# Ledger of designs, part 18: VH-VL binders against Translin-1 (tsn1)

Target 1, 220 residues: Translin-1 (tsn1), of Schizosaccharomyces pombe (q9p7v3)
Amino acid sequence: MNKSIFIQLQDQIDKEHSIREKLTAEVDLLDEKLRVLQLLLANCEQNLENQEEILEALEIIKSKTRGLAELASNFPYYKYNGVWDRSIQKVVYLYLLASWTGRLDKSLRPTYSLLSLSEVGQILQVPVFPEESTFHLSIEQYLHAVLSLCSELARQSVNSVISGNYHIPFEALNTIQKVHSSFQVLSLKNDSLRRHFDGLKYDLKRSEDVVYDLRIHKLV
Short names: E, the ipSAE of ESMFold2; O, the ipSAE of OpenDDE; V2, 0.75 times the mean of E and O plus 0.25 times the DockQ between their complexes.

## First folded at step 8 (VH-VL; framework fv_tezepelumab)

Design g1 (from u17 with heavy chain G106S; at its last look DockQ between E and O 0.17; V2 from the best seeds 0.00; counts 0 for: pae E 11.7 > 2, placed apart)
Fold by ESMFold2, look of step 8:
Structure g1 (fold): chain C 220 residues (1-220), chain A 123 residues (1-123), chain B 108 residues (1-108)
Amino acid sequence: as target 1 above (220 residues)
Amino acid sequence: QMQLVESGGGVVQPGRSLRLSCAASGFTFSDYAMHWVRQAPGKGLEWVAVIWYDGSNKHYADSVKGRFTITRDNSKNTLNLQMNSLRAEDTAVYYCAREGYDFWESYYYFDYWGQGTMVTVSS
Amino acid sequence: SYVLTQPPSVSVAPGQTARITCGGNNIGSKDVHWYQQKPGQAPVLVVYYDSDRPSWIPERFSGSNSGNTATLTISRGEAGDEADYYCQVWDSSSDHVVFGGGTKLTVL
């Protein structure tokens, strides 16, 4: 009887477990930094003196993302990408938000503009559309991040009115409307993306309500 | 107290039309997508139609598409269903249902239902 | 289009755990919602997003979803739990809400 086959199967099981543990540990460290940046950007209209903290958090996240990319590139991408997929969506989302709010110091776009997937890849120094199956930012990650941005912009519209910045709600509505129009022409075959996109109607509603309230005050 | 109250049901002959209304109170109607769901006597639930909070988008089950029209009037807090070319298989209790929504996520599930109104299509 | 399959009935003794299944192709990738309907009444949401409960629903109601099967579990079944139970998903390919055929729970 050839027991070496069963020993080889157990060795492979142990190796795959070890790889997942290593990747998960790196993702957990990244997630910690993502939570910090998310809090800073959620209040950035109200805290105009937190720019250094935001820039430091962005740099730490970029460094952690590149470290994860290096580690992950040693292993088959599609076998393990589920480990980091949600965290990388959050990285993309927070960079989109930092750029949109004018808090990203080397953005490729002006304030209130949406970075493209390729531009996010350039800023993070992470591949997009790779020729081989290696670590990269995916189209799905980017599309989810754009939708998450819209939700946050609708939410921040209320905060901007409270702070007396009446321009931000109009820019938020403009961005959400453009995203909505762009997504309408997509054939979304991914159930998760379609569910996320369907929620955009509520972001539109909230953003429209804020703009409507501002227009009523201007008429009075 | 939150309420959804359907009205306009009745007995009608095949091929005729009927208009259902759903009056909403106790919540901000214009914040929510609204649905019609029906249930034939002794049968299960069947989704009929949805309309977005502002009336901009509508979707219909295949069994009613082209015959039924969902509308809303946010100034009167009412949801409506115009049912044309009625068939015997349209006989059911018709419920209006509110799509669940919170700040973080919005998907097609129903957190509040009306009492229903009976539509009977019979000669 | 997408189909959800439920057993037509489930019976449990009082105090026993009832399990109501909802079958669908790759249903584990969908969010499953559950409704209770007593005779002559409108449905009531009891579980949503596979396993979350509205605040007014007792902890005896729980849900799970993996693979091709979602399950509503009712611990310590009571006569008051006798009702029809429906599972429900949204299907992206048809842009439709889909209900299962319903399961009648009897507590004997």
Scores: ipSAE 0.006, ipTM 0.553, lowest interface PAE 11.7, mean pLDDT 87
Fold by OpenDDE, look of step 8:
Structure g1 (fold): chain C 220 residues (1-220), chain A 123 residues (1-123), chain B 108 residues (1-108)
Amino acid sequence: as target 1 above (220 residues)
Amino acid sequence: QMQLVESGGGVVQPGRSLRLSCAASGFTFSDYAMHWVRQAPGKGLEWVAVIWYDGSNKHYADSVKGRFTITRDNSKNTLNLQMNSLRAEDTAVYYCAREGYDFWESYYYFDYWGQGTMVTVSS
Amino acid sequence: SYVLTQPPSVSVAPGQTARITCGGNNIGSKDVHWYQQKPGQAPVLVVYYDSDRPSWIPERFSGSNSGNTATLTISRGEAGDEADYYCQVWDSSSDHVVFGGGTKLTVL
């Protein structure tokens, strides 16, 4: 082999590495903001006074996500998506949670429903076309986010009981049941999704137990 | 402050039994699935078994299925591995490992490991 | 059974970037996790979910996963990075956790 070929290959390797570093840097910044929002939305039913902070965090995350989208759009999506997949998945999750709990806007009106992938895309102003070669929200990211939401809803169900919000466990159970039923009809090809979905049964059971306890104690 | 401490290792003859224990501290034990992973001398890592948060579900590697039993006592923050019908190939350092939790309760990765306990099966 | 393939050894000069590969059939559809193990010590998680990093792990450690190859990248290699590195996945078909054979990283 001509030495020149190896030099070219090394150059390409270096270039790809540089790209990944740039993307990683942006993702790291995004992750920091995601942690903030996650904390804010944790047990958010107990504190409505933090709504301004939540809205600010949502806007920052939106901005960072869009910035990442712009940067990433310069490169092949499926070559580099490993850099941001989990972070974007968290973005989607947090927006789903914010919407479900009524913290997405100033209305403070819980929806107790799931935003669609398209709706999340519209909110974030990012594409949702899985076949595109540029940055987009993927179906897999969305599905992971939905499963994560279910886990969080199960967790918050317990907390809501402590705070005296006895309707939340029922809404959570309803959502988790719907998600569980919906996923059962999906042919999951992704190994991580299969594993993640396998854990949903635990969340469902937890949610059911909370509701059952409420009934036993005649709280509802 | 997170700590996993394995115990119960030793030298046993083939066909005998041994019970390993892992004491957990520094976290809410009942919130995490726990695993056993072993490593034969000079070899790589081999997954052994997993037990769910509340013990409701268990899985085993084919190499130990039917011989090993994983259990946990959440009231005592203890993970156990009952090893029956031990074989020479079971000789290894046995690690207890916590399944990581980061939005995903159902992902198999290990964020904390014990220092391991050595099990030697020899005639 | 699902198999993960790692090179037995990788060498890198101090300050240079080390890349450790983990090969598997359609591994890009799996979540890959990486562990560092120094002699006489327990493994330590360094990368999870392909590219996520524990907060206590330096930014020099990064991961990627696509196609049939996952890669652990260690930038600005240091002597302290000498260790065995293992990739790991969960195989849904067998319901087993699978480790790669491990790669010994030498910083020379």
Scores: ipSAE 0.006, ipTM 0.495, lowest interface PAE 10.8, mean pLDDT 89
ESMFold2 (binder alone), look of step 8: mean pLDDT 93; pTM 0.953

Design g2 (from u17 with heavy chain V50D; at its last look DockQ between E and O 0.19; V2 from the best seeds 0.00; counts 0 for: pae O 10.8 > 2, placed apart)
Fold by ESMFold2, look of step 11:
Structure g2 (fold): chain C 220 residues (1-220), chain A 123 residues (1-123), chain B 108 residues (1-108)
Amino acid sequence: as target 1 above (220 residues)
Amino acid sequence: QMQLVESGGGVVQPGRSLRLSCAASGFTFSDYAMHWVRQAPGKGLEWVADIWYDGSNKHYADSVKGRFTITRDNSKNTLNLQMNSLRAEDTAVYYCAREGYDFWEGYYYFDYWGQGTMVTVSS
Amino acid sequence: SYVLTQPPSVSVAPGQTARITCGGNNIGSKDVHWYQQKPGQAPVLVVYYDSDRPSWIPERFSGSNSGNTATLTISRGEAGDEADYYCQVWDSSSDHVVFGGGTKLTVL
């Protein structure tokens, strides 16, 4: 007959905690696979024999992302999206990198090109601009992923010189320059995104330095 | 072996100037934004200024703007703070701090600090 | 001119959990970093981006951030945890780094 208001409040707190635990467990499994793929793609320029491993990891990550989307659809999106936000950002990043390096089967863009947010959503079969609050890829996730891509491209540019692949530094510089130009037209009042974008100048400098060194050696 | 070593602290009279230096080693100094942070005796931490990796983009706390100038010399791996028109409120230990980097989220936290140098402004 | 507010002191019994708060307007939309400073020493990073830890910091240290409050939690408090603790953010509207006033943790 009687149900204390405090017992009702505690029951709601327990339900929300249980939901977060379930979502977090799914995200933790996704994160584990994200780390594996990140390592594979960091070395893919020097190792063409890992393509099957890369494709398998991509499919596992897509499957787990879709599974998370199904689970999350049972709950208010904006109440719980913080649980997966950064992990989905990493999913976007790894698909951008896999596409850029030519390692993504069924990419919508040629090698050394940048997938758009809508193209990533199409490949993952995840909405981008939903009419109602539902699981989706956010603009902020995509923009952070693009900035992380530039950092990785600058790093791979250096490593590709060591391995003798001199085409990659020019393609990396081209991509980083396009990203830099595109971001300058954005209004970045988001603290996290502004913080990340401020570092793009480091990536640009590093990539420019590699290309400069290649040009000076070819003049000899 | 990363090191940040501050120097140039001392006792000065109000209205005078002082120049602090921070010598960096054990990492690629030109890849990092650098900061000065101070702590008055018995008080908390107060951010003073920052300078970006190439010497561009400088910011100052309102309490020091117009009086302090942050600079760096990447060829010598040094960070500097020129402090003019010193006031009693500038009395503090001054720390040199390196801004950290996170691949996913960027910057604006301090992953390494020097031991500090004491500045005392007293008549 | 963004402001972070910390209690001046917190006391905890040995083995109990300490919670140090950092208050700020909509701080949940910012990334909060935490530093430990022992007497006579420079600050040391213990938590960054609300909840991440450097590899050398014990897992007893954890953090959270939502709404107007960020919290540093130190489980199973020890005498070695006695220190001053500072929260820190970066404020994009001013381009300033902002520290809280600091909290002295005492383990009784």
Scores: ipSAE 0.321, ipTM 0.716, lowest interface PAE 3.4, mean pLDDT 88
Fold by OpenDDE, look of step 8:
Structure g2 (fold): chain C 220 residues (1-220), chain A 123 residues (1-123), chain B 108 residues (1-108)
Amino acid sequence: as target 1 above (220 residues)
Amino acid sequence: QMQLVESGGGVVQPGRSLRLSCAASGFTFSDYAMHWVRQAPGKGLEWVADIWYDGSNKHYADSVKGRFTITRDNSKNTLNLQMNSLRAEDTAVYYCAREGYDFWEGYYYFDYWGQGTMVTVSS
Amino acid sequence: SYVLTQPPSVSVAPGQTARITCGGNNIGSKDVHWYQQKPGQAPVLVVYYDSDRPSWIPERFSGSNSGNTATLTISRGEAGDEADYYCQVWDSSSDHVVFGGGTKLTVL
């Protein structure tokens, strides 16, 4: 093998590494903002005064996601998607949570419903569906995000009881039940997603227990 | 009150078989995926195998694939590891570990561990 | 296979902050979990999902993850913190759980 071939290979390796580094840098910045929003939304029912901060964080995350999308669109999606998959999944999750809790806009009106993948794409102004060769929100990312939402709803249902918001556990249970039923009709081929879904039964049970306790104590 | 107790460890010759067991208590066993993790003397932790909540799916480290079999009996709250064709490099303390229930983004962590059982493979 | 790299040892004075690093290719895109193992004992989860902490773990333990490095931070180090610490991830490509080589923390 010609020595020049190895030089060319090394150049290619270096280029790929450089691309990954650039993408990673953008993802890191995004992750920092995601942490902020996650904290803001963790107990959002107890603090309506932080809505301005939440809206600001949402806009920043949108901007950074779009920036990442633009950068990533210069490269083959499936070669580099490992760099941002989790972060984007978290983006979707947080937007789902914000929408569900009524924190997505100034209305402060909970929807207690799930945004669709298409709706999330429209909000973020990024393409959706796995057939795209450029940056897009994938079905897998969305499904993981939905499952993550259910876990968070189960968690927040307990907190809502502490704060005296006794309707939240019922809405959470309703959402989790619907998600559980919907996922049962899906043919999941990804092991990670299947395992994640398997964990949903625990969230469902937790949510049911919260509602049960409320009924036993005649709080509802 | 959460407890995982491993048993079945001992000294065996290369090529022989050994069956480990882990008894779980203090939680709903069937609600959790379970893992085996081993640690050779003076070495680090090495993941061995996992089994899903209902046993519907299993995964193995490349180093043990084809030789080890992970099973569970939810009616008895037991996790098992059948180890065949044992090698010297299989010498380790074997831990059973419970996978955390949150399953955020589909990644695995271990929130509870047993105290381990020692397996020694030597001629 | 995916590899996690930890320093073999870290030393810190009592009351000072210890930082244990875990290196991996694009580890910032993974969820990193940390375990403490004292001599003759089983591992104990101390940090999960990069920065989350079990309720029974002191707030002195925290985690971060960015780029190619995850970090376990132990503030106000105590003698009781002497142990081996392991980082851990799940590798999607191999569907394997991967541990770092471990770091021995000494509080001098």
Scores: ipSAE 0.014, ipTM 0.537, lowest interface PAE 8.4, mean pLDDT 90
ESMFold2, look of step 8: ipSAE 0.310; ipTM 0.697
ESMFold2 (binder alone), look of step 8: mean pLDDT 93; pTM 0.955
ESMFold2 (binder alone), look of step 11: mean pLDDT 93; pTM 0.956
OpenDDE, look of step 11: ipSAE 0.006; ipTM 0.512

Design g3 (from u17 with heavy chain V50E G106A, light chain S29E; at its last look DockQ between E and O 0.22; V2 from the best seeds 0.00; counts 0 for: pae E 10.8 > 2, placed apart)
Fold by ESMFold2, look of step 8:
Parts: sequence; C-alpha cells; structure tokens
Structure g3 (fold): chain C 220 residues (1-220), chain A 123 residues (1-123), chain B 108 residues (1-108)
Amino acid sequence: as target 1 above (220 residues)
Amino acid sequence: QMQLVESGGGVVQPGRSLRLSCAASGFTFSDYAMHWVRQAPGKGLEWVAEIWYDGSNKHYADSVKGRFTITRDNSKNTLNLQMNSLRAEDTAVYYCAREGYDFWEAYYYFDYWGQGTMVTVSS
Amino acid sequence: SYVLTQPPSVSVAPGQTARITCGGNNIGEKDVHWYQQKPGQAPVLVVYYDSDRPSWIPERFSGSNSGNTATLTISRGEAGDEADYYCQVWDSSSDHVVFGGGTKLTVL
C-alpha cells in the first residue's frame, strides 16, 4: 500500500477547500455591492437625484466582476463556477435593468430594450463565448437574468403608476411580451430555465393588469 | 379565508360525461394557474390537468388527453373539468389545486387544495 | 414519462426520526415537493424545493435531494405525523406533474 497517495489526496482536498473559500470571499464582496445597486435601481424611475450613485455602483461592480474573473481564471472553470453562478447572474440582471431604465450613463435615456449577452460582456470586459473552459458569462446566466428583469419590470410598472408615470407600464408590457414570444422559440431542456420561463406568465399577467387599469381609468 | 370547493361529482355509467367545477374564494383567482389532481379509492395521487391563469395554455395527463377539457372563468372565479367518454378507471376523488405563486421563483407545487368531489364510473 | 418510486410504508417508534425516500433518475437535478395526507383529508404541502418549508410546518420536517434519491425527514416522530406522504416533481420535457406512489408512515 502507498501511504503517500492518501497524503497527496488530503493535500488536494485542503487546496480545493482553500480555493472555494477564496472565491466565496470575493463573491461575498461582490454580493454586497450588488445589493446596493439593486436598491438604487428599484426606485430609479422616481424623480430622484441618484444617478451619480448608480454610476459609481456600476463601476464598483464591473471592477469586482473583473477581479473575480481574474481570480477564477487560475482554477478549472467547471469545478468552481457554482460559487459565482448566481452572483454573476445578478450582475447581468442589474446591467440589463440599468440599460432599460437609462441609467448606464449620464444621458438618462431609457432604452426600453435588452442589452444582448455580447453587449453585456463588452461592457464588463468579460468573455461570453470562450473556446476554452474559462471564466465567462454563460447563456444560461443571461437567460435567467432576462427573466428576472421581466419580474422587476412588472413590479416597477406598479410603482410607476403611483409616481404618475404612465408610459413605463406600456414599455414594460411590451418588453415582457417580446421576451415571452422570443423564449417560445428556444428549446429549453434545462429544467431550471424552463421553470423560470413558465413563471413569466405571472409577470405578464401583472403587467397586463396595470395597463388594463390605466386604460379603464382614462375611459372614465 | 381561502376556499376551494369542488362540485359536480356523482355516479355515472361508462361512456357518459360529467362536468366538475371548483369555486374559488379568498384569493385573486385570476393570478394563479390551477390544476386537477385525482385519487382512485385506496390509491395514490395522479395529476390530471393544468390551466394557466388566463386560460392560454393547458396540459393533460396521457390517461385523460382527448377526453377531458380543463377550462376556467375568471369573472366567476371557477375552474371546470369536462370529462367525456368516462371509464371505470376514472373513478376517483377529484381535487382542484392551486399552483404556488412567487414573483421571483419557479412554480409547479401545490400550496392549496380543495376537499375533493367523488366521481364513480360504474354500471 | 418520468417515474418516482416510494416505499409503500415506513414505521418508526415515537420520538425517533422517520426517513421517507423518493427515487427517480437524476432526481437530484429536479425540485422535489412533499405532501402529507391524513385519512379522509386533502393533501397539504409540507416541503417544497427539496428543503424549503412553509412557515406553518414544524422545523421537524426537513428534506434533502441528491443523486437519484430525495428524502423527507421527520425528526421526533409523533402519532400526529401518521399519514400518507407523496413526493412530486415537474418534468419539463413532458410538461407533466408526477407524483410518487405514496408512503404510509406509522408511528408505533
């Protein structure tokens, strides 16, 4: 029996644990900044002077995402990608929301549309379709982020009516409808994605109800 | 107080039709996908059918496809199951069930159930 | 179609831990939900998403899911826990909801 085999195995176990702890610490720091940006963007349609704070938060998140990408590049991607998968999904989601609402720059011009996966990758300076198994934004992360965007747009649609902005509900409904139609052409064999997509029916319903209520109000 | 109340069960001969209804109260019915689930006497649960909140999509178990039709009327807060060409193996308690709802999470679990209505198919 | 397999019955002594299994091909990649059904009553949700619990269900009820087996665990079993327990998943390839065959828990 070769006792050194078990010593080598224990050393590798310790190394893997250390790697996961290091990656998790960076992800935790990123998550703190994601929570800040999410709060800022949840109320951004209101007449608030928070654009400089949003731009600062976007830059911090970009910097931390790139730092995580650089750290993660030292290790096998698919062995450790579960550590950051949900957090990177949130990064993509928040950039989609910032673009939709016109908060990616000082222009304050809402796009009312989706950044593509490639556009998000360019903005973050992170690969999206690598040839190697290296750190990248995945298609699955992007698709989940798009669906999460629709949920947030439905929620903000309600708040925008309260604030007296009746244009946002129509743009939100239009975006959600386009996502719904576009996803129907996808072959979603991933149970998690398919289940998330089926939940879009609730976001669509809520957004439709807001628009319907606005139309009835104007007819009264 | 949430309630789901099934009705329309009874004894019927093979080959005949029966229409079940489920009256909903205590929640916004039009926000939820609804299901029928059945349980033969002494047997386990068997999913029957699904209908989305607006009626736009419907799904059926293979055992009932082509014979059963799920519908809803959101103005009356009712879910219906039209059962045609009934067979002895359709004998069961039929439950209406509400699909769980969360703006941010996946679905397809049942958080509320009615008490059921008995359908017996026999000569 | 996707198939879930449960043992027909499980027995535990009062105060002991009951474990009810739900077998399925790669079930660890699915979300598993669990229902309790007492005689003459409708089912009630006790665990969803493998391990989450409705706020009104005691923390004695817990769940896990990995590989080909999901497990409902009921710690400190009581006579009031005697019921049939069903596991359930959704299968995206068929758009079908699938229930296990049910497990009768006896506390004796």
Scores: ipSAE 0.053, ipTM 0.619, lowest interface PAE 7.1, mean pLDDT 87
Fold by OpenDDE, look of step 8:
Order: sequence, then C-alpha cells, then structure tokens
Structure g3 (fold): chain C 220 residues (1-220), chain A 123 residues (1-123), chain B 108 residues (1-108)
Amino acid sequence: as target 1 above (220 residues)
Amino acid sequence: QMQLVESGGGVVQPGRSLRLSCAASGFTFSDYAMHWVRQAPGKGLEWVAEIWYDGSNKHYADSVKGRFTITRDNSKNTLNLQMNSLRAEDTAVYYCAREGYDFWEAYYYFDYWGQGTMVTVSS
Amino acid sequence: SYVLTQPPSVSVAPGQTARITCGGNNIGEKDVHWYQQKPGQAPVLVVYYDSDRPSWIPERFSGSNSGNTATLTISRGEAGDEADYYCQVWDSSSDHVVFGGGTKLTVL
C-alpha cells in the first residue's frame, strides 16, 4: 500500500477538521447573540422599552446568520449542517417569536400568527430550498422552531396573565391548537421532529389551563 | 401518597371481553398522560396503550390495536382499558402507569406504576 | 420494529459495581429510561433521560447512553438490588414504547 494514500487521507481529515472549526467559530458567535435576543424576548410583553435593543439584536443575528450562510456555502451543506442546525433553528424560533409578539419591527403590533419558512428566509435573506446544496434554512429547522415557539407561547401566556394581558393566553392557545392540528397531517420522517412534536401535548395543556383559569375567575 | 390501583382482572375465555380500571389518587390526574403496560407470566414488559391528559389522543401497540380501547374519566380519576376479542397471548399482569411530567421532553417514561391486575385468557 | 437488547443476567459481588447494558441502533440518539422490578412487584423508575434520577432513588444508580449502548450502573451493589432491570425507549418511527428484554441482576 502506497504511503501517499495515507498522507492524502490525513490531509483530507485535517481539511475537514479545519472547516468544522471555522464553522463552529462562527456558530459560537451567533449563539452568543441568540442568547441576548432570547433574554430580551422572554418577557417582552411586559417591557416595550427594550424594543430598540430587540431590533438591534435582530439585525446582528441577521448579519451573523448571513455571514454563516456565506461561509457555509463554500462547503457541502449536508456534510457540515450538524454544526449549525441547532443554532439556526433557534434563529428561526426567535424571529417567529418576535413576529408573533409584534417585536420584529417598529410597529409593535403583535400578529399572533406564524411567519412562513419563505417569509423567514426573506427576512434573513437566506435561501429556503430544502434541496439546495448550499446553505439554506431547512424545513426541519423551521418545524422545530415552530414547536419551540409553542412552548414559549405557553410559558408567556402565564406571564401575560400576571401583567394583566388577558388576551394573550387565548391567542397563544389558538396558535398552539393550529400548530398541533397542522403537524398531525404532516408525514414526519425525522425522529427528532417526532419527538419534539410529541411534547406539544404539554404545551397545549398548559395553554388550556391558563385559559380555563381566566374563565373561572371571570377575567375574560 | 401517590397511588394507582388496578382492578377488573380475572379469567376469561378467548374471544370474550374484559374491562380494566385504574383508580388514581395523590396527584392531579387530569394533568398526566396515562398508559397501560402489561407483562406476561415470566416475560418482560410490553407497552399497550397511551391516552393524553384530556383523552384527546390515544395510541396503541400494534398487538392490541383494534381490540383494546383506552379511556379515562378525569372527574373520577379513573383510567380504563376495554379489552375485546381477547386472545391467549393477552394473558398478563396489566399495569397502569403515569407518564412522567416533563414540559420539554417528549420521550415517554413512567414514574409511577400500579401493582397490576392479572388477566388470564384461557379456554 | 425497534429492538432493545439486554443481557439475560448479570452477577456482581456485594459492594461491587454492576453494569447492565441496553443495546439498540443509534440508541445514543434516544432517551433511555430504566426500571427496577423485584419479584412480585411493579416496576419502579430508577433512571430516566439516560442519566437523570428520581429523588427517591439512591445515587448509587446512574445511567449513560452513547452510540449503540445505554448502560445502567449500580455502584456498591447490595442484596436489595437484586431484581430485573428493564431499559425503555420511545420509537418515533412506530410511535411505540419499547422495552428491553430485561436483565436479572444477582448480587452474590
């Protein structure tokens, strides 16, 4: 066996490792910004004064995501997507949340609806084609993000009651119900998504409980 | 404090029906998905059925699908299993089990079990 | 169907560490839960989500999961630990809860 073959293999291993390191570095930077935005949006219904910070964070995340997209587009997507899948899922989630709560722009008008994958792609200015060989937002990432949104909405519904926003629990429940119904018609092939979807039952329960409590106390 | 008590077990002939019940106490029954798990004599555990907290969704093992029906009455804190068209292979101790309460994880685990009720299907 | 494979039996001396394995395809990507069942008794949850432990379960019980093998570890084995142990997962493909065949632990 020619020693040159092993040298070539080692070179390839080193190259792949280097690529993963570069991608990881970018993802780490992105993750830092995601944490900031997540904190800002965690109780956004109670604090409208942080809107400028939210918009700034959104722009930074957009920029970082696009930077990652550009870098990642130099390499086979499906070889390296494991490096950024979770982070990109969180990006999508946070933008969904921002939009749902009316924090995506200066309007401060909640939509109480879900951005589509295409809309998220347009906002982030990244491709959304699942068969694309370069960087793109995947259907799986989007679906995970939607499920994550439901969990957050269930959580925030409780907080909204504390703040006296009694309409939010109803909107949250409505969204979660719609998501639940929609997912039931999907033929999910991804194990992770199936698992994540199964957890939606608790989010639905939580939201129902909040609404039930509001009705019992004649707050709505 | 936490208690699940199965009842309704007995000896039946093949093709007959039997209804099992599980009485829950010590926790808010309506907050939890519930399951039936069975164990044939000298064998391992086999999952049978699941019902969501409000009964909105049900799942069954292939071995019992179409024959067994899981229901619950949250007002009475009871879980039920209607078993129709019973077969010899349905002979087992049947346990009711509470699905662990976790808002973030979706995998099923069972944090509390009843002591089980024996079902024997024999000619 | 998804299958979990456990050794039929494991023996350990008192005070020694027992390890019970649960094999499954890519089981490391699943959450594995473990149950203890003593003769004539109902199963008891001892480990969940690979490594979490109910508060009423001794710290001697621990779990790990990677690759194709999950492991229940019982340190400082006692006679009271003699039981059947079952691993369990949820299979998303079939939407079934799946148990291993069980392992008889003997403390000699």
Scores: ipSAE 0.341, ipTM 0.763, lowest interface PAE 1.6, mean pLDDT 92
ESMFold2 (binder alone), look of step 8: mean pLDDT 93; pTM 0.953
ESMFold2, look of step 10: ipSAE 0.032; ipTM 0.556
ESMFold2 (binder alone), look of step 10: mean pLDDT 93; pTM 0.954
OpenDDE, look of step 10: ipSAE 0.008; ipTM 0.522
ESMFold2, look of step 11: ipSAE 0.005; ipTM 0.565
ESMFold2 (binder alone), look of step 11: mean pLDDT 93; pTM 0.954
OpenDDE, look of step 11: ipSAE 0.010; ipTM 0.527

